# Ledger of designs, part 25: VHH binders against q9c0y8

Target 1, 316 residues: q9c0y8
Amino acid sequence: MSASHPGILHEYTERLVAFELVGKSNVTLTSNVTRSLLLFVGGLGDGLLTVPYVQELVNPLDEIGWSIVQVQTQSSYIGWGTGSLKRDDEDLHKAVDYFLHIGGADFSTRKIVLMGHSTGSQNVLYYLTQSILPNYLIAGIAQAPVSDREAAYQFNGKEKTKELVDWVKAEYLDKGLGNDVLPRSKVENFFGEVPTSANRCIDLTDVRGNDDFFSSDLSADDFAKTFGNLKEISGSTAHSQLILLMSERDEFVSPSTDKAQLLNRFRESIRPTTSNSSLSGIIPGATHNVGPKSSPEALKWLINQLITALRSFIDQ
Short names: E, the ipSAE of ESMFold2; O, the ipSAE of OpenDDE; V2, 0.75 times the mean of E and O plus 0.25 times the DockQ between their complexes.

## First folded at step 9 (VHH)

Design x8R (framework vhh_7xy4_2; at its last look DockQ between E and O 0.83; V2 from the best seeds 0.00; counts 0 for: pae O 2.2 > 2)
Fold by ESMFold2, look of step 9:
Structure x8R (fold): chain B 316 residues (1-316), chain A 122 residues (1-122)
Amino acid sequence: as target 1 above (316 residues)
Amino acid sequence: QLQLVESGGGLVQPGGSLRLSCAASGFTFSDYEMAWVRQPHGKGLEYIARISSGGGSTYYSDSVKGRFTISRDNAKNTLYLQMNSLKPEDTAMYYCARYIVTWSGGKTYDYKGQGTQVTVSS
């Protein structure tokens, strides 16, 4: 069965939309130029209303004067298969720019937090490390920052994944065919029915591929190039905070991975150190997307952490 | 052990009807989307119908849309395919398949049964 969700559909650039969910107050980003927002980007296969906890955040955020907005990018749904982190980043910058200006907003009064789920976590980290950040993009939140490559190892086998990578390099990349869609029969156990380019396959599944930020076998030098390279906020002496929220029962993380230790390694690599939030943690009892198979305490914990973070940004 | 056992195949005349069943065991049937796929002789597998885990959404290939109906009974762990207005082109081995979401969010089947033969011939 379907359901209705009250909200405003924004066209933030030609043919791309973001959905602002509206809470009980009926206050919106167009009706209140001071109102701040949590801008949410999902993972592979996600789009509007696909990540289950987002709907549960609407009223808690509304109560503290925040809107939640779900962003559709060119990579939403099946579009990721022929995309890239760079293309996603370009879309997200357009979304941020749009929301900084709607309702007659002055840049000095509206704050934006960028939150990503799953591969949306790669989007967040990439966004914070590429260039000088726009004024009042004050934090990034990465929920379930998991390695796609190590997930492929877990579910498809390490040797099978390396065989695919070698084959794609030889038959596509070495021949200048990086943008070609791979034959479904070769990749359906990895990517299912999603049309996937050679470049996208390599980005996700190769050692140090362009999406390979969270693998447990990466070195401190690797993390220094990403977690250690958060950019300054334009017109400010501050940097964005980075909050990392791992799911305790994440089905896409190998049981052999010590999540607490891995989280510590990410956090110890964050530079500047003032960007390393004490609100990072492991969501107790949570599955990957904090969905219905999670312990009931998981969603409550997530909401409390987000509310604590968002309140702290208002008080600064 | 995971099992999918298809039944109900046979020989039918063009324009006839047939009902396939698939008995599932060894996994929580109601947690999974299920599909019927078919393999005509000497050809690859063809997806023909899919049903959500709760039964609320169905999808059909153009080749069978309007003629075939997929359904499920989660209490009996059984998937069905009602096949009406059968054509010679429907002749194939029919498989019940369990759909999964891969780690990347894409959908594919990870297990299919041994199949049941459907032959539509005058």
Scores: ipSAE 0.477, ipTM 0.766, lowest interface PAE 1.7, mean pLDDT 91
Fold by OpenDDE, look of step 9:
Structure x8R (fold): chain B 316 residues (1-316), chain A 122 residues (1-122)
Amino acid sequence: as target 1 above (316 residues)
Amino acid sequence: QLQLVESGGGLVQPGGSLRLSCAASGFTFSDYEMAWVRQPHGKGLEYIARISSGGGSTYYSDSVKGRFTISRDNAKNTLYLQMNSLKPEDTAMYYCARYIVTWSGGKTYDYKGQGTQVTVSS
């Protein structure tokens, strides 16, 4: 269904934009009041409002003094095919910096939370673990953190995925052609019409590839290198919170995988332990994107968890 | 068993018209985006038209835009292609294709029919 959404389009770089959705209060449009921001980044294929629950968060967040911002990166829509977590991280840093400084000194107290959906969860975890965090970035939320590699196993087959990886390594990476785009005829079953580089293919589908954070076959040592390596907030010994929200009926997670156990494995690996939020959990009855096929209570549960989290951050 | 069966092809003179049909079975037709693709002899597959699951959105290649119209009847599980102002360059095997979204969010066709031959010649 087509609908109009009021908001502010921000040019946070010369060529990239972020859309701040405006709630019923219209405070963002009518005043320069400093609001805390939930910066939202989608997964593979996502752009503006492609994740169904984003628009449903606007008013609940508005009521508690938060605005949700959809951040477009170079990886948005089909851009991910030639991207990387590193490139994404650079874009996200620019976005965070923009929203901190857009109002000058008046925005110095603004708090920012990063929320990622699906592969956006890799972006969130990458952001939290690769560099010292600014003092205004207080948390990351990973919604539907799933393994792209294991998704490929499920949808394309494990053996076929391995064959793809081996072929790409031999024909491209070994020849120094990692930035070349793979022939559509060879990878269309995996990536569809999305032009996909050799490097990106390997990032997503190889064992311990650059995006391989959430696979169920990873070891505790693997998790320690990611979940166990959250960076400090600048100027402080404190660390940001990490909230993990899995979908109970996530269609990209194998039915044979115990989601509760997997979530616990992620959580117990989080360091420092103080960053392991008690608000992590499984969204009841939720499909991957908490979409229309989810249980009626799924969206409400997600909203309540977010409100609880964001309120707690304001009090800090 | 999933089936896509094209019909309506044939020989037509330049400037003529044809209407292709595709009968779908073995899956929930109304849940899927559908497309027409064509393959000229000795050439690769060319995407020419696509329609959303509900029929509310249509897309055309530049080569057929303004001349061809894609439509569907979900109640009849049928996809259509109205082809007007046909040109010799439109000569090809025409296929009905089902489009899906991959795990990575990319779109591709996973099934196509056996095709129906369209020949435009004076």
Scores: ipSAE 0.616, ipTM 0.883, lowest interface PAE 0.6, mean pLDDT 93
ESMFold2 (binder alone), look of step 9: mean pLDDT 83; pTM 0.819
ESMFold2, look of step 10: ipSAE 0.446; ipTM 0.749
ESMFold2 (binder alone), look of step 10: mean pLDDT 83; pTM 0.824
OpenDDE, look of step 10: ipSAE 0.072; ipTM 0.494

Design x8W (framework vhh_7xy4_2; at its last look DockQ between E and O 0.57; V2 from the best seeds 0.52)
Fold by OpenDDE, look of step 9:
Structure x8W (fold): chain B 316 residues (1-316), chain A 122 residues (1-122)
Amino acid sequence: as target 1 above (316 residues)
Amino acid sequence: QLQLVESGGGLVQPGGSLRLSCAASGFTFSDYEMAWVRQPHGKGLEYIATISSGGGSTYYSDSVKGRFTISRDNAKNTLYLQMNSLKPEDTAMYYCARYIVTWSGGKTWDYKGQGTQVTVSS
């Protein structure tokens, strides 16, 4: 059902916005109190409030002094088709910078946690491992970190996916045409109506492509190159926490995949080991986006995990 | 077995009207967004109208907006396209198509019918 949501629309760049949802306390609108922020990034196709549980987080977080902000990047909605993790990372850095500096010195104590859903998990991991972490970015949360490549295998077939990759490499990448948009008639079964560049196609569907973080067929060495390389917080020897939250009934993960085992493989690869949060786990009964087909307890579980995590960060 | 069977096409004069029907079977019709697509001879497929699973939302291409109306009867597993003020440019094979969301979140058709020919000519 359509509903109105109170909040503050932030222009964190000249052309990009983030929406800070306001909770029942209405503190954000009526008070100058500095609040810590959960910056939320959706997955492929996501925009404002397209992930069902986001609105459900507002009040619980508000009660503990946190606000949830949904960040729109150039990749939001259909923009991902011509995007990259690098571009996303640039946008996210601008968002983080904006929220750290907005209001000046009064916000110097603000803590920020980055949370990603689905492909947003790649953004989170990329941010934590490829970028210099600013002060006050204290953690990343990857909800439903799934392999887009393996999703393609599941939905389109492994062989067809390989054929696509080979074709794109031969006809575009090898010719220096990586930024060209692929013909819809050739890739619609993979990407639908979304204009998708050759590079983005390969990022998402090639073995060890730029987005290939969470595939079950990756080796320990592969995971070491990503999970194993969390960056230090700028100006500190401390590292951000990484929390991984998989959905038990994730429809984009093959039924043949042992999710618990896979999660453990991810966690075991996290370096430094102190960044491996004990709060990582599998959301019971949850579909990919913890949507209405999830068990009734799934959302509650997620909320409790987040509250626990965010409270722990304030106490530090 | 999934089936989409179009009907209602034919020859009509400019300014005339036709109503196309698509009978769906082999799947839960009410769970899917449906679309009409057309293909003129020698040209590619054109998406002209879509309707949500419940029928509450519709979309039209600019080429048919104001003239065509897409509707559905979920109880009858039938999709409709009312075509008014037909023009010679509307001459094409018309297909009923089932829309799905890909793993990437994009929308596409995965099944279409055999099509029904619409010819608009004086």
Scores: ipSAE 0.592, ipTM 0.875, lowest interface PAE 0.6, mean pLDDT 93
Fold by ESMFold2, look of step 9:
Structure x8W (fold): chain B 316 residues (1-316), chain A 122 residues (1-122)
Amino acid sequence: as target 1 above (316 residues)
Amino acid sequence: QLQLVESGGGLVQPGGSLRLSCAASGFTFSDYEMAWVRQPHGKGLEYIATISSGGGSTYYSDSVKGRFTISRDNAKNTLYLQMNSLKPEDTAMYYCARYIVTWSGGKTWDYKGQGTQVTVSS
């Protein structure tokens, strides 16, 4: 099932693109300094047009003067296997810098919100808390902030995951081979065909690996180092807002996990407390990517939360 | 609970025939591309035949092309392998597999059954 999607393809840095979907108004970021954007980053395996709800956001956002822009990073599609959150963060900062300036915009006239789906949620949290680069985002939105490590436990088994981690440390990391691609036969049940470095495997599957932000067994001290350290917006005394949107029927979260309690633990850790958005919640009836197996009202709920948030940023 | 149950293996003389079956449950069988994979004793896995979810497209490895036929009955949730002109090198454990996307988004063949042994000797 192919379709055409009207929009503008932006080369935001050499060889990396972002696609601005154009809504019914035909207004774009290129010539309008007052138009703001939701910059969207998908999860592992995602790229342009792969997350099903993004296309449905175009016209609702257009009606309130916002563009939705899908970003390609070096980690898009299968590139994530040899990447890192740090590399992703560098790509995302280049995209933000590009969009802050097109059409004569700057940080005082154009608002940018970074929204991530799945591991894109780790990109959002990393950007807002751990990046060494300036923060220009008014807000971050994390949809389906799911633990990769606990997904590996659920689908591959906790003991098998720990055995893989120990083996990778002994045979690769301890030998200075962290950037080496692991043998397919050792990791195909975790990563399929995706060439995956030793470092990337550890980032995703080890306790407190570099991607391990959302695991239910992390301590309050662990959350304080991430959720507890949101950066202020460059050139402003305001701090970015963080909105967390879990999917109620997320197939990558263990049935034994109390999502409401886990969400509350994330939110209670957010500092400054003024960055803790009341718009965070659990999307009723939603699958991981709010896809077609979701309840019919899941997408409407998501749209309502996004529109409420984005309108509040216009009124400031 | 996802299950793939292989059957129909056994001992056969060279030049003989066997028909393998794989009964599937715990998932929507008609949504998935399926395969037969075999593992000779002491060797790695060989992906020998695949069939699209609707049954309209098939692929065969060179080692079995012209001799084996993969088919499926989506109403019965069953995958088949008709094996003709069997040779001693066809001796292996045979598994059926489902094409899946892992939790990380990577793609692979998932084979979970016990398999069925095919032994070709005289």
Scores: ipSAE 0.422, ipTM 0.773, lowest interface PAE 1.9, mean pLDDT 92
ESMFold2 (binder alone), look of step 9: mean pLDDT 81; pTM 0.802

## First folded at step 10 (VHH)

Design R11R (framework vhh_7xy4_2; at its last look DockQ between E and O 0.73; V2 from the best seeds 0.57)
Fold by OpenDDE, look of step 10:
Structure R11R (fold): chain B 316 residues (1-316), chain A 122 residues (1-122)
Amino acid sequence: as target 1 above (316 residues)
Amino acid sequence: QLQLVESGGGLVQPGGSLRLSCAASGFTFSDYEMAWVRQPHGKGLEYIARISSGGGSTYYSDSVKGRFTISRDNAKNTLYLQMNSLKPEDTAMYYCARYIVTWSGGRTYDYKGQGTQVTVSS
């Protein structure tokens, strides 16, 4: 059933919005100078309130002085089909900048944590690794970091995925047609009704494509380029924290994959090592989006883990 | 074995009504969003209606909105399409389709029946 949620709609760009969910206290980012921000970005197909657990975070976070904002990017809903991590990152930077400055100079001490779900995890890691971070961006949380490529392998088949990649490269990329949208009749099994560019297809499904951060067949060197390259906070020797939260029953991860081992491989690759949070872990009994098919304890675990993390960040 | 079997098609005059049925088997019917699609002769597949797994949400193409009603009985593993105020342009093969979400979050039809022919003619 549909429900209404109190909040504030922010225009953080001329054409993009973000929704601040307001908790029971009615405290907002602009009503309290000490209020911190969890900025949430969804994955492929996600928009506002498409991730079930987001609304469940509002009051628990509110109680500890955190607001949660869900950001709409150009990639939201079906926009990802013609997007890129770079484009997403640009949008997220604009969002972060907006929310840092709203309320005026008195609110300049606001702390921001970026949280991503699914492909949003690639956004988080991308954000943390591309440029020097401002002092207000203190951590990233990647929930359900999964390989889109391996998801394609699982759902469409490895060989078919390779055939797709090869075909797209030959017929589009090699011809300079990377921005062209692929025929639905050819890629519907992979991307459904979402108009998907050749470039985006390759980003998501090619080995070491631009979005290939979390595949289990990547090498330590591959992980070093992403996990191993967290940028420092400006004006400090400190670095933002990275928390990885995998779902135990993530349907997009192959059953043959040892999630615990994979998570450890990610964590061991994090540089600097001080950014490797001890709060990383596997959400018990959780499906990909910690949805209704998850164990009843999954959501509670996630909430508690987030509260612990967010408190720890403010205490630093 | 997954199976979708459409029925209820036929010849009808303009302004008439038909009720299509689709019997589903071989999968948990209540777990899936279902859709009706149609294919006029010499044309491609056209989406016309979709219904959520629980039946609480329905969607229609503009071409059939207000005239067609999609419904389902999960206890009977059956999908329905009530078609009223039929027009000649509604003439097509009508298919029951299982609607799924891909790994990328996109939606598609992964299976459809053999279809039932609907012909609207004076």
Scores: ipSAE 0.579, ipTM 0.869, lowest interface PAE 0.7, mean pLDDT 94
Fold by ESMFold2, look of step 10:
Structure R11R (fold): chain B 316 residues (1-316), chain A 122 residues (1-122)
Amino acid sequence: as target 1 above (316 residues)
Amino acid sequence: QLQLVESGGGLVQPGGSLRLSCAASGFTFSDYEMAWVRQPHGKGLEYIARISSGGGSTYYSDSVKGRFTISRDNAKNTLYLQMNSLKPEDTAMYYCARYIVTWSGGRTYDYKGQGTQVTVSS
C-alpha cells in the first residue's frame, strides 16, 4: 500500500526475523495487555509484503485485539530452493516460541493462529501434524492449499515432470547428491533462476514427495497421514481447528480440477472431526494470492471469514 | 498467436553501434517484463538485459552494463536494445523474450523470438 509500513521487527532467533504490522490502536504484542496473533507464512518466493492482502488485514484484526505477524524463514525469497518443509517447520516453531514469551502474554492467555498462503499451507498442515501443540496454538488456516506437483503437470507437462523426477533420482539421489544444486539448464522451466537442490525438486514434483499434500490424485490413505493426523494440544483433550480457504480463480489449479469436491475430500479426511472448521470454503472471485485481479468481493469475503474465526477463538 | 519478431542485427566493426527492435503481438505487452537474451555460437544463453512491464526498472548483466540500453514503447508493443561500444565478444544471436514468474516463483522466459544475428569483427 504505502512506501512505509509502521511495525516492529522481531528477531525471533539468530538471523531470522518476523514483522509485526501496527494498526491504528498502536497496541502491539509488546504492550502491557494480552494480545493474540495471526502468524503468517507465505509461499515459494514470498517475503515481507509480497502477499498483497496481508497489509489489508492489519486494521480489521487490530479492531478485535489481534496482531498480524509476517514470519521470514530460511526459505523466504529464493532460500526455498535449498530448503525443506522440515527446515521451515523448525523455523516456525522457533517463531511461535518467541511470540509466546514477549509482552503481556503467558501460556494460558495469548492465542496463536498459524496462517499460510500457497506452499505456506503445507507449512501449516505439517506444523499441526508433527508434534503435540502448545495449548495457545488454537488453529491453522491454509489459504490456497495448492498441489505443487499438479501445478508442474499443468505448466510443464506431466510426462516432462516425470522425466525430470526420474533423471534427478538417477543422477543425484541414487548417488548421494541430494543436497547438490541442479544445473539451471535442466530445471529452468520449473524453477527459473532459483538455485534448487535435487532433494527440493523431488519434494515438490514427485508423486508423494515430501510437500505433496494437496494433489487431487492422492488416496484417502494419503490424506489420513496428514489431514487425518492433527495432534493434541498439550495438557488438553482439545485439538486445534483447521480452516481451508481455496481461491475460486486460482491460476495454479488445473481448470479440470473440481475445487469444491477436492475441498470436501480434504475436509472429510480431517481427524479428529472436531477440528474440521465450518469456516472452510472457496473465496469467491479470488486469484491465487487474492491479488488485484481478483473480484472486488474476494478480499472482503476473506476478511470476514478471518474475523469470524478469530472472534470465536477469543470468546472461549 | 503470440509472436516476438527481432530485427536490426548485422555486421559492425568494434566500437560501433546497433539498435535492435522486437515487435510483439498476440498478448498484452504492457503486462509483462521483457528481456534480451543472447547466445554466442556453440554456447549457452546469457540473460543480458531486462525491463519491467511499465518501463520504470531495468537490469543489465555485468558484460553489457554501461554500453547497452533496454527500453520499451508500450503504445507500439515494441522492445528495444541500443548497443554501443560493441566488442567482438558481443557477437551472438540476440533474442527478445517474454519474462514470467513460474508456478514455483522462479523467474525465466516462457517465449523467445527467432532471433537476429549480431556480428562484431574487424
Scores: ipSAE 0.458, ipTM 0.749, lowest interface PAE 1.7, mean pLDDT 90
ESMFold2 (binder alone), look of step 10: mean pLDDT 84; pTM 0.830

Design R12Y (framework vhh_7xy4_2; at its last look DockQ between E and O 0.69; V2 from the best seeds 0.61)
Fold by ESMFold2, look of step 10:
Structure R12Y (fold): chain B 316 residues (1-316), chain A 122 residues (1-122)
Amino acid sequence: as target 1 above (316 residues)
Amino acid sequence: QLQLVESGGGLVQPGGSLRLSCAASGFTFSDYEMAWVRQPHGKGLEYIARISSGGGSTYYSDSVKGRFTISRDNAKNTLYLQMNSLKPEDTAMYYCARYIVTWSGGKYYDYKGQGTQVTVSS
């Protein structure tokens, strides 16, 4: 495989970039006003080309007239430790606004889908259900929508996680120090070397923290406030579609979790019901990021679902 | 109980060689990437070499590349560091560590042993 990837580096706002990968057609978003895009945001620690399947999407999407664009946010790489979903949402809205208009395009001629991997799934759900900014996405795709809190329980222990949460609240939040970086010794086994603020720790690891959208112990009322609150597309009565793609062998989901049941609980909560895509599912044989340890069929299945969805948004 | 026991340190003249060993117990050694880290007196830790769980890939800091060789014997649960062309600046406490990537993707070295002192002096 080549160590270089042809594409266009866009500065979508001051000092933040997105990389448009170019397929075999050599058609780009600036060269063709009717070309649509899949905007991709990774999870914790991710940045350009860190999620292994993204490169494999380039030519399949190109064949149906779609670009894939990888967005860098302030949270990319280690920046997430002092970030928030709200800050990410602001960055992503700037990226969407930029791409909506390049080449002379607008909403009527260009469709934008936001796809998130892992914590990027929280970005998608936040964008579509919590953001106060206008929605111009025809759809959101959440791949591996997993609970960070339940991952912390699985790997660090539930009691240890609750002890950390209580300590951070008492020593930082209650003292107005939410933006302070936590001492390495207290959080290394959760966050490693990544400088992590008190607020970010709570967002990720507290019950109903700001990132806590996908935990299996949340109630129907909790899901009604998120999955049940899909926004209209601005200037329209239509709503974005929501596609949920769980990985069958996701190493960050407890083996005791019934993924099919959990997926059904998410989907049953989606309102309006017309936003509940039938293309949601469980990627057979897939690890968290659909990487090399996945079954050979996993990537093919993912590509087929994406192509089916993206084609349907244009064939109107 | 997890243990990492370093040995093989000592006093050596500049230009000399030492071989460090780390005996691991209380965990499945072959499941982990392993590393050597060092701490000069009164200074922070320096990560100097890392080896994949199967032994097929190695990484070295610039300060030791070409002089040190990391290796492992998974049948004996032992990690090694062959140190050649030793310099006074190699003087430090040396620790064996597990290389950990957390659920959040953060990375750190889990070193719990007593270490072994290497002193390079004439």
Scores: ipSAE 0.525, ipTM 0.817, lowest interface PAE 1.4, mean pLDDT 93
Fold by OpenDDE, look of step 10:
Structure R12Y (fold): chain B 316 residues (1-316), chain A 122 residues (1-122)
Amino acid sequence: as target 1 above (316 residues)
Amino acid sequence: QLQLVESGGGLVQPGGSLRLSCAASGFTFSDYEMAWVRQPHGKGLEYIARISSGGGSTYYSDSVKGRFTISRDNAKNTLYLQMNSLKPEDTAMYYCARYIVTWSGGKYYDYKGQGTQVTVSS
């Protein structure tokens, strides 16, 4: 059940760490100036190595000159309950900055791809759309972009979710108590044991809440505000690439939802169009996190798709 | 219909042992993490032990660690709690509980049985 993983623990802030997983070559970001970085951020509840496929990426990426680093943010594990995409983005910027500069000036040509799982996909899209991107951040990969709101609809019921939202708005937000943590006894069926602020609850479960990027009932105009707003790379007319990888058997997406159609709606909304990668797709047979209940081919497909993507980014 | 039925409780002297059982029905037992919780009279619910769906991982509260052992038999749809070195402070109603993960990754006990009373007294 437990395993050890070789790597380097980086303190990318005073209080936050990121773990660089080291592959068979033993090459690290600071041992090779040409080494590129896949910076990985998990979703709600995730911490270090909580996403099963991450460890499986290490050696394949290592072989092609990429290191994978998993970032621990303030939102990691149960921290998300009182967090926000904004806060996450701040942490991720610090991580990106740290890993750009680590090793010294000779490593300044390092390329970074940001990959997010689940709610990490909101982080990726948020990162790509808020500000002009540095030239070293060349792409974002959103794996299993799903609507938390619609997940709540599926698991808790649409009406109950709306009731929650209305209650939180009335009892907390309208009273200026957005930062207060909701009573567990009232919301544990939504958030379990995770202390969850009123604001975070609304971010995740309200229509067009701050995290509402991937809901199937959003309009083209809604998508235009997110997918349609990728920022340019500084000093260039170029833009970062966005790759969307949905899981075919994502348990957090309603069975009634046509994933292929939804993915196409996302992709068609990407602006500029040049950022819409042809490598976007659906991971065959994959559960949400491409975990053990996935088809045997799912992980292999993901790995191959990532390798293809990462190679293509270096060639640009 | 989901059902959890606890048994094995009773009166025992300090230092004694009891083995609790929980018979589960109405759901795929082997798919769920299970837990034991207890409620002393006049107090709130206390988590004491948890076991993964496959039984490969167990967790204990500090109050029972080293004395209690949680186990399960998925073939029999049964959860167990071996309680050794019982103390008066272990006196409580003991509940078998299904421990589930929400869509957000948070966990909570969504269902528990009627409980079995454990009384530790001289």
Scores: ipSAE 0.633, ipTM 0.893, lowest interface PAE 0.6, mean pLDDT 95
ESMFold2 (binder alone), look of step 10: mean pLDDT 85; pTM 0.855

